# Ledger of designs, part 13: miniprotein binders against q9ydz1

Target 1, 329 residues: q9ydz1
Amino acid sequence: MVQGLPGEFEDYLYRVIASLYRYAERLVVVDYPSSPTRRSIDLIVSLPGSRVVLIKAIYDASLISKKEVEELSAVANSLGVSAVIIAERMGREDLLTGVVYDRYGVNMVNLETFENFVSGREEVYVTRYKDIYTVSISSEKLREKRLEKGLSLGHLAYMLKTSRKSIYEYERGVMSPSVEKAEKLVDILGEEILEPIDILTSPRKPVSKRDFDKPEEALVGEKLLELGFKVSHAKRTVVDLVAGRSGEEGVGSRIMIVVKRSREGRERMMSRIMKGVKMGSILSSSLYAVVNREEKSLIKDIDYTKTIVKDVREFINDVSRGRVEENEE

## First folded at step 3 (miniprotein)

Design q1
Fold by ESMFold2-Fast, scan of step 3:
Structure q1 (fold): chain B 329 residues (1-329), chain A 85 residues (1-85)
Amino acid sequence: as target 1 above (329 residues)
Amino acid sequence: SKVEKTFTIKNPEGLTLEVAFKLAEVAKQFDAKITIEYDGKTADATDPLALWALGIKPGDTITVIAEGPDAEKAIEAIEELFKEL
């Protein structure tokens, strides 16, 4: 649990942590970097059913930019896990309970919605995209109930004051009805046409960011890409690179990498490595610390039980020869 | 503070999903826990689907319960909303 004097950002994060402790099987707090608005990931939770979720928690989501959200999305996609933003506001607008918002391709909900969803207390059916609210429906059940009532596409369209094409697209799952149209559909066909939304989906696949800041990151990242890994560069969390690759028979490979920064002291690097160990544990990921040859001796006395320390050349050689740790199962 | 007040829903269509969304947007503005009671069921006023699921019809009476620093202001704002429907 996070300790210390409460600030506005810390107060909300503590509130989210306290809530999640009731539902999560495991929870890791990511407190790096220290600035909440620069941090892409605040929490990692393991929920019942082996669902691992990367969480960004901030009271007002307008205080984070596309850069933070895109990194959250890219890291989740590379590791094959879910991502969600938990927030109460978006600038001047309060997030409504029971509504999933879209923020740069990542699902965003308020804390009450998240609690209700993970506890099984309430399902989520409504999505907000830009300025419109739409309701999730089962295309198959909609068609089934329409036919049971003896209604043609045109007749149902007339009753809803919409086009025949709209009903057709609802039944194909290409379009969701507005709140007003969904209410009329439920009045005519029954609430069985409603389909709950899984708020814990993997983010839409982003275009991989291959803008490495450091030569060491470029060498390591490019080699992993050549070997078929999905690689994401991270600037706003504990690790510098994440990589994932699907394996045979459902066995995947996940790698997280901490790269020694040029002006980084021993204490800061050790702190990042220790935080990376906690992240690796909940994500079933190998953790590598890639350092300069001279620096390897300076950190060898630290117990890196779940950290593999290599210089750049050793790492490249090991990965090229298939000497990479698999996920811990 | 805790404040309770009963309201009769007089709009022709009852508490529609559209009305539920408007109520939730109003309720979210206040530092108070706001709950709607109807026919032995309860719903959080900031949850539009839960409000709509109560099935409140024209002429039905509901109880709005607000608890918190802004409880009285919340009840007043909700009363204004219902007058405008």
Scores: ipSAE 0.000, ipTM 0.267, lowest interface PAE 19.6, mean pLDDT 81

Design q2
Fold by ESMFold2-Fast, scan of step 3:
Structure q2 (fold): chain B 329 residues (1-329), chain A 85 residues (1-85)
Amino acid sequence: as target 1 above (329 residues)
Amino acid sequence: SKVEKTFTIKNPEGLTREVALKLFEVAKQFDAKITIEYDGKTADATDFKALLRLGIKPGDTITVIAEGPDAEKAIEAIEELFKEL
């Protein structure tokens, strides 16, 4: 059955865009594919401090599936950038302000939480995972303050009405305390043990998608993997393959590739290439169109200074010889 | 919908942080935004650190503001909570 309407999706996306314009240095709207529930990425923003974030924006997060979130995660992981979901609801439950939720390893927050975080107005300390609320703490500060107070693991556990193992796991950073236990910890050891959450991190459960549809995608993807790139296949955004490799001084190589999709006409492929140029600009990524002889007619009149056109053999030879790095200017 | 109600903290052993924790636990059950107003300060019931910093003392009065589909039910649950404090 229909949950939400097309106009409701557009209205919420515009609310998110309007908010982001107040904080973003650069913003790109990814309006492909046209259906919001089939799209893995809605926005790409560049924030102060050279932070690039892929954003999925949807009023009710229950309307997107594991497929959309895993692709968002895979693209972010492969390109070495951050990802976040901005939403107001999960089915019948509203997302609470000041809480970061987990959705398949990607941080999910409401718009108010995102605005408060990026503006520096409010720090986030509370995580919701599998119906449990936990508080972020510094394991190092917890141990330090416990030892300063002359408390053993057992004594602190007794005071909190919990196990010695729980305190040990808190100090290892393996487990976070419930809100109730965190309150008792703060009362005993002070608020210095609290650690703000950076909601704009890489996905916690990073995935790589290698479910290639075409032999050309597999050949190109396998070669990039051999050369040390992280590679993912995409079906729910502008490009078909994304690849990234860490470079010296933190500036890595990023490559995005468009391949003609099954039964795709000239106009759709050209549209994806044009949108890919905008994505490449904000991501500082090279954009390739990998085509066969017949498909070269579909890419006439593109800006070849911003899109590198190759067949599979030419691409493999270029990447193998370090040509990708020579052509990234 | 928006609902607002004033409560007096009657438990002389009920410290600011205990009241805040109980409010946070109730707030997460309802489809409503819950804000606490105290001594000219406001804090979202889901902002754990802000709740700790309100400094609510026994015998003081707070205002609870709920906005959303479950606002009325949230206020009723908070009222029951304060009868036991």
Scores: ipSAE 0.000, ipTM 0.227, lowest interface PAE 17.6, mean pLDDT 80

Design q3
Fold by ESMFold2-Fast, scan of step 3:
Structure q3 (fold): chain B 329 residues (1-329), chain A 85 residues (1-85)
Amino acid sequence: as target 1 above (329 residues)
Amino acid sequence: SKVEKTFTIKNPEGLYLEVAWKLALVAKQFDAKITIEYDGKTADATDLEALIALGIKPGDTITVIAEGPDAEKAIEAIEELFKEL
């Protein structure tokens, strides 16, 4: 008998969507693949200030593995967008409000923390990494306030019952104090030394996934890599490849590609293409369907203004000649 | 002002998550009370969970009821939303 029967994952996703509709300018639900524990991305939201965020939403984050989180991270990194995991638990432990957790280099927060952050109600200052809680501080303000009080590194270290080297490393920004040490620092120097955390950052350990399943993916992916794109293969979302590069003056290109998967019927591929159109719209990404010649002739219900249909040879020739199209929606 | 219009849902997923979310966002923009009626049940169009709970499937027919100063504009916006699905 399994606890957490059908509906549990959808109930939490509904709670997250209901919260987000108060703050998001646009939201896309990524409902592929159908299994929540095998899906790397559940939601894509556009927040005020043109912030686009890929969201994994799951009540218990222990139910997703490194594979799901690495793909979330790789897709976000390749497209140059933010990623976050929204969850309430990590196995037997509840996530604390006001704390940013690390899950394979991706920021993880509970729903209350996310809502408080995006609404501007409460700032986040505490990070948990490998069972250690630390407080975000401004290294520059710490040094400034210490000098204003006439304290040496040694004097402040003595007051905190820590080493001179620890204070030095706090001021260099390479180490963050524990909650206990941070409370003492605030008591001595004032709360201005605290630095709020931006929970909507890029993943900390940029990775590119190149575990291609098909020759078509490898050929297309390798060509995009040659042209300076960051490329990642995806198996746990709507698209098979994502690619991005920075342009001159900050203008970049984003490309998403759908390739027919093994054991996949044509109807399912067309469904993925339709879902890919929605993803491309919110991500300002070009969407390509890379198919063989026979498959191309059988795809009839495609909006060609939103999807570019090519075979492998056509795609390679087009991108080699500088013909890269960005999704305008 | 009170306006009622019937729609057939052609979206492959029915009135579920993304469609219900978009409907709620559209409904919120108008000075009108918008209610969805389906199979003898009703739901407030701004209540995402209530909309999903209606269980509207592809090919099902629903009635949208709008009451208020913006009722007609709300119905027009909802009609456009359903055409894009």
Scores: ipSAE 0.000, ipTM 0.285, lowest interface PAE 15.3, mean pLDDT 82

Design q4
Fold by ESMFold2-Fast, scan of step 3:
Structure q4 (fold): chain B 329 residues (1-329), chain A 85 residues (1-85)
Amino acid sequence: as target 1 above (329 residues)
Amino acid sequence: SKVEKTFTIKNPEGLTFEVALELAEVAEQFDAKITIEYDGKTADATDYEALLALGIEPGDTITVIAEGPDAEKAIEAIEELFKEL
């Protein structure tokens, strides 16, 4: 009936979880914050091939604002992992199976499309961009096949009833043909020009979020930036800062940081830390709790969780010396 | 209302995918039907593939036609977009 009620959000999330259990090697539920429409990440899954994906799951994607999607994108970009939105509709429009939609630079698919893709049952070729459906093609194969047939840009354009410029842009890889044009291209050049879409790619045009709320966040974030990390501030998930950096000899570093929020008691911070431990494990990320010196005694009981408790100065000293403790799964 | 204005495309590559995309995004913001006429052909300004298919090259002149309540505002916005090229 009415979408947006907590029970309706939870029912869809559980449906997505049940489906993903069949394909995921590991799955973590991110249930913070408690409001589904303000939460940027609902699930983190590890798929075969060491692919880690941050997932936002909502029945109607129109209920998610740019702020939630931008944070999903920024966190994924900073950690060097993929992001996807799983939804069934966008306002008045139902999402079609076999189509990848764009939501603020993040790929959005319905659950059936996601299952078909990860199971290998069906490849995806169609993207919905703005008001049109376009087909993914290999620019290199398109040019190769055109030249093999002895066709100039103008000859192929004439056959498709389009401009030379359109063929040029297809071959440049900047534009994809509509379904109608792609059908004609396949008829002329063969199916080999089609290229399946990788749904689980990094977000397009991600923006790092550096709008820090607190001096502690700014000091920590700026130091990580100086050391070559990609850093993003987060307000709509368990952690307050995420950072990632490519390592030497193929070793990368990921850091997630929990900072005490305004008027936050021990119980709330401990809850976020415990959820952060689960996130860190699936992301192969270190988890830090950065607190004021006087606050250390309030959370020292979490030593058993392998959370690294530091004040700002201690944290800066540790990362400056290349000391990043990893919580292995 | 109905408003028509001609523009000369001066950017070095003509009406590229990037320009067509920006034009379509601008056109979508207004309550008006916006069409581009070039060399006897027409395209809906919200259809960037159709715009690109017109094959507009550097130095070409196009006619922008806007029909609707926001017609004048749409033309002004498109004019500003072309000034940024």
Scores: ipSAE 0.025, ipTM 0.580, lowest interface PAE 7.4, mean pLDDT 82

Design q5
Fold by ESMFold2-Fast, scan of step 3:
Structure q5 (fold): chain B 329 residues (1-329), chain A 85 residues (1-85)
Amino acid sequence: as target 1 above (329 residues)
Amino acid sequence: SKVEKTFTIKNPEGLTDLVAKWLAEVAKYFDAKITIEYDGKTADATDPEALKALGIKPGDTITVIAEGPDAELAIEFIELLFKEL
């Protein structure tokens, strides 16, 4: 029925895009690199409430490695935005609706769960880590309801067939009950103890990638680090460097940088710059092309209103003099 | 079914090689024949060279015509794509 599809990867991506089309205020498709299994970010969406989310969309999440997910996480962390993986399977296991899974510290949900969450139709309460399912609870409400019922830690523990220490850890928020224990807690204390999971939170243990491929990347990256930016190098998306910094008055700064990659021709570099313009717009980020004398011939036709073209020395001078925050478009 | 909709090209560079390639990829996804009409000329949306040959410039208006079972979905998707340009 669907004509001329390049394969299952493209089919699922377009299914995800069609779904997001109903809920997103803005959407950018990141179609670089061309291989879906080597691409760290597929979509960037702006949702109501000024929430920006980086999305990796793949039917079977086992087909992407730690490399793709780490870069998704690092880019999200450096830019101060959310990240999520949307998938239907993990190898031979289907992802259950209403469950948020962990994939290298990034939240992973199926498309139905994502739609239900962003539309407000259904809340998410269940997390799967490895082979264990746990239910999100409000520690404060759990303690409050337990005391209202006149139950001690020991009495509640006895009723749940668990330890006093387990109830204490639930009330501290450092441990979540199994589905079985949560069902019993709700029976005793009421469903008000359940706490919805925000599936679009920042990655749990964010890291920065500083494995620079070029001296230019190292030079500009290190300068941005000195100025208080969170910086990550990227190899599996449109840009080569991303940087973000919180402002004193709560106004942040975001910078993305494109440099020429090894064996890259003019068409590919121009393609990345053009995609970077769209990416920068939805992320409210400045976009720089940092080029040497030889490389300027590759981008002579660039739109200078949307891309700031500098050599390394010019870039370092500009950011050192506090001009970065003035380059907001 | 047949659906027709008009779009203004807001990209300051016009319909670039890159945009034409993306439009072709989107067009291949749907069970619908998608053609771009501009200044009395038509081009198959799956043909980036034909799309570029139309000579579409910034601020120009084009008509997208979709015909087939997925025609309405294709137009909605292309509308989203042009919104991001």
Scores: ipSAE 0.000, ipTM 0.171, lowest interface PAE 17.6, mean pLDDT 80

Design q6
Fold by ESMFold2-Fast, scan of step 3:
Structure q6 (fold): chain B 329 residues (1-329), chain A 85 residues (1-85)
Amino acid sequence: as target 1 above (329 residues)
Amino acid sequence: SKVEKTFTIKNPEGLTDYVAKLLAFVAKQFDAKITIEYDGKTADATDPEALKALGIKPGDTITVIAEGPDAEWAIELIERLFKKL
């Protein structure tokens, strides 16, 4: 947490936090690294229904790059949780309320859209990809209502001033209608054909980052991969590795790992561990601090009930023998 | 309307710079004068420097006083904020 963060970024982040406190069961602020444009995750929230969401919050989404969004996506994918970007602008353009934007496979919405969705006030039906707006429809309901009204593909196409192939592709779910065509479909078939968009889904283009910087990360990461975990390396958040796996009968494990970074002193590593404890709690994840044997003295003052301290050999041996601990509140 | 309520600061780090700024931001949203009383001292809740100057420690109890049309709403949101910190 740094006093000198730019005021405009802090003001928007706090505005988002204030909104989330109305709807979230739990909230964790991820304030590392201190620069908001380099940080991949700003907030983690637990919403009603046991929905855990990683949130990137920034007023102007053009100020974050593919690097930040891909890490957000990779961490969410590895842990099996949802991700969303909350922003008001994309460079010169304001984000429209009621529209879901695509940002490297992650859903992006403005704060008003997010509030309306989580409060149940308004459903979201419109997606914007590049410069094209489309409306989400239920392919099955569309076909059902068309047949119920005795309309052929050609008849409905004629009424909409479009091709038979377009109606066919709508009913197959491979194409979504424009706003204009969707309005006409609703007029003819009823609003039951509309399908609300779940803005809190897992990323559409899941990425795992395995570009390890340190031997410790490579050894630990490769071992977790061998054991069936989805693993991602992180550089733009509190932890260095995240890992998750689905178990039989829906039982899974989540692991987060902090590794001492190059030239990192005790105080910064301890700060990351403490922040990692808060993240682990809301994510129901085990938190490990993996250090060289000589470095254990650097982290002696941690809460051992919340953080499992191991050297690389101990960690690999324990995880190989099924001694992965799950830490939760 | 005037509403007064006591809260225990459960944050292991106390009233940090982050918590003070968040509280100040929240306080500014309401049509109410919100003050924090601690150890015989009073601070304007919209002033994060004044809040930090109170020297509130983990486990300490503070009194939040809200006066104005939104006083009840302000206390409810502040209570929710402290429960989640």
Scores: ipSAE 0.000, ipTM 0.370, lowest interface PAE 10.1, mean pLDDT 81

Design q7
Fold by ESMFold2-Fast, scan of step 3:
Structure q7 (fold): chain B 329 residues (1-329), chain A 85 residues (1-85)
Amino acid sequence: as target 1 above (329 residues)
Amino acid sequence: SKVKKFFTIKNPEGLTDEVAKKLAEVAKQFDAKIYILYDGKIADATDPEALKALGIKPGDTIWVIAEGPDAEKAIEAIEELFKEL
């Protein structure tokens, strides 16, 4: 029998994983780097409807910096997938259930909100941006219901104790009402004016990180950019480069690349490649290990059917000829 | 049913190849999906290679999660296994 916990960070991650077992079709744990506060991505899940989501899971979101969130955003943007932060608090403030928060352009929700959303049990309607809480409404339905009830802009404004201009801006979709004003709008016009928020969207601030550390990364990254890929450099996850491009008929190509990091031994590089195989599978991404001639000895035990091993010249030649291979599941 | 429980690994050498194999054999006996969670990592309890890869050390605490008709019985059997180590 056990009464001890594994650790505060691990306990919360375990709670999130346990919840996701019920809803996810596939789940990959990204356990690199080992420090939770230095890791940009903790989980990757495949949800019903072929929806892939990169998840950062941390009890207190104030313990991660802009660098971790920007990398989460950049990887999601480059691969064309969704990103979300699951957390219970932000410093001294607890996250409210039913509210979507902004953390450097990435949606942040508590675990209960995430479970309610993915299970279809409860929709999300409230956004917090900075210190302001607003309610998501359908501008079209607001106008429709106002006209149906024979109310002028001024009459509705009077009933809400607000300006005519505010009602006009709500109906134009350039402004969202406060919780108090939204409650009054629902009382007058009905709940059909409410518009549920999709918490699993692309990051609002589309970031591509192109500050390459090594000449090999720059040469590979520049070639992928030339070929129309969105490219990002990563240092806080399993892979070093990610790239994505929309293809003909709406199907895309995704490429992830591992290169040897400074002072990295064989065991750590092999570990990153093996984790990259699982990551590539859930993301339907090709995985490349781009190595120099001397570094090929570090990867001799790899499953070559799941990882494509190339030097920089070989990689550039293959990608230039459109020879991107999809990894086997 | 879904059941989760913490266990402390008291075996002096941690989760050895022998312990991982015994755990996998016990897990296979039940109509339940059983997972071990440790240090941000997850392993299927029926896979001794995956269990070994977790790198569980003596004195470490793990989560065991079981889901299915036999979930409660699976957790009880795993608890008995750990008491013998």
Scores: ipSAE 0.000, ipTM 0.183, lowest interface PAE 15.7, mean pLDDT 80

Design u1
Fold by ESMFold2-Fast, scan of step 3:
Structure u1 (fold): chain B 329 residues (1-329), chain A 87 residues (1-87)
Amino acid sequence: as target 1 above (329 residues)
Amino acid sequence: MKITVEYFGPLAEAAGTKRVFVVLPEGSTVRDLIEHLAKEYPELAPILFDEDGELKPHVKILVNGELVESLDTPLHDGDTVTILPEE
């Protein structure tokens, strides 16, 4: 009966899955690690228009730290996909419907807002950063409508009880008005000045995690960086490294890598590989297991998983030749 | 083959558990699993099947976290099957 019992996190995740299934073309549940508060990614969904989104789903976003959010952001940035946090509250405050919150540079919305956005029922215009609410405005349409009404910067500023500089900065796109100022702007100039927010944009301050724990991770990660991939190290999900690169013809490459973790047995590593296969499928990513030569015997029976097994030297040789997708064979 | 089945919401309440282990012959499909569950746990039948004995259109099935496109999807040893009813 105590809050925070294991089943309570599963109940909210179920609500999110049931809701998202109505709109998603594909949905993969990431259930590793088993602790929801230590897991950076809970769901991966493919939405119409070939949009892939990494989702962290938790009822109270205060229960996750910067570590989980930064990894979500870093993985999404490295793979060239979107990231979002779906939550109902932040500590003692409930998330308002129609508002996009900032959580360490990642967009955070409640489930109702996410559904309204992906279904096309309601656009989102309001962002909260710290304790400040602002409204998304089209700077070009604002200027256009102001001029159509024959208003100078000073006249509009006077009507809004603000400075000329504020109107100028709105028209430059450097600053967004408060809800109060935006309501007055709409009253004067019309709602066409409002610009819908794309909830599924890239993280605002993306971080690449290159804090490799093992020599094997460093060697593999450094080689991928040398070849032009964006690389991130992961500690709070199924895989240990993720890498992505845009091609010359717009054709991208994605690689995910599993490396044996400290004190990890065969069963645990096999479990991560199997879960990694599902992640790779929805992300259109190759999956590699990078092991030392003696460790190959521990995973010799994984042919059915479509995982490419290499030691460090073999992996470096393969990616140097441009052969990063052997599952095409 | 040994399959893990996870229940949520009304299915967990009807089954009296959130998880069961099922042993099926090699080559079994999702359809074979659902039929086995309906036989072993008849209290699940009203939630899973309509009056024609077909799976309700709003019941969704995940295999190892991926949404199933067909009930003829083959199952393999160690698979986890999650059943999501719509209420």
Scores: ipSAE 0.000, ipTM 0.376, lowest interface PAE 11.9, mean pLDDT 81

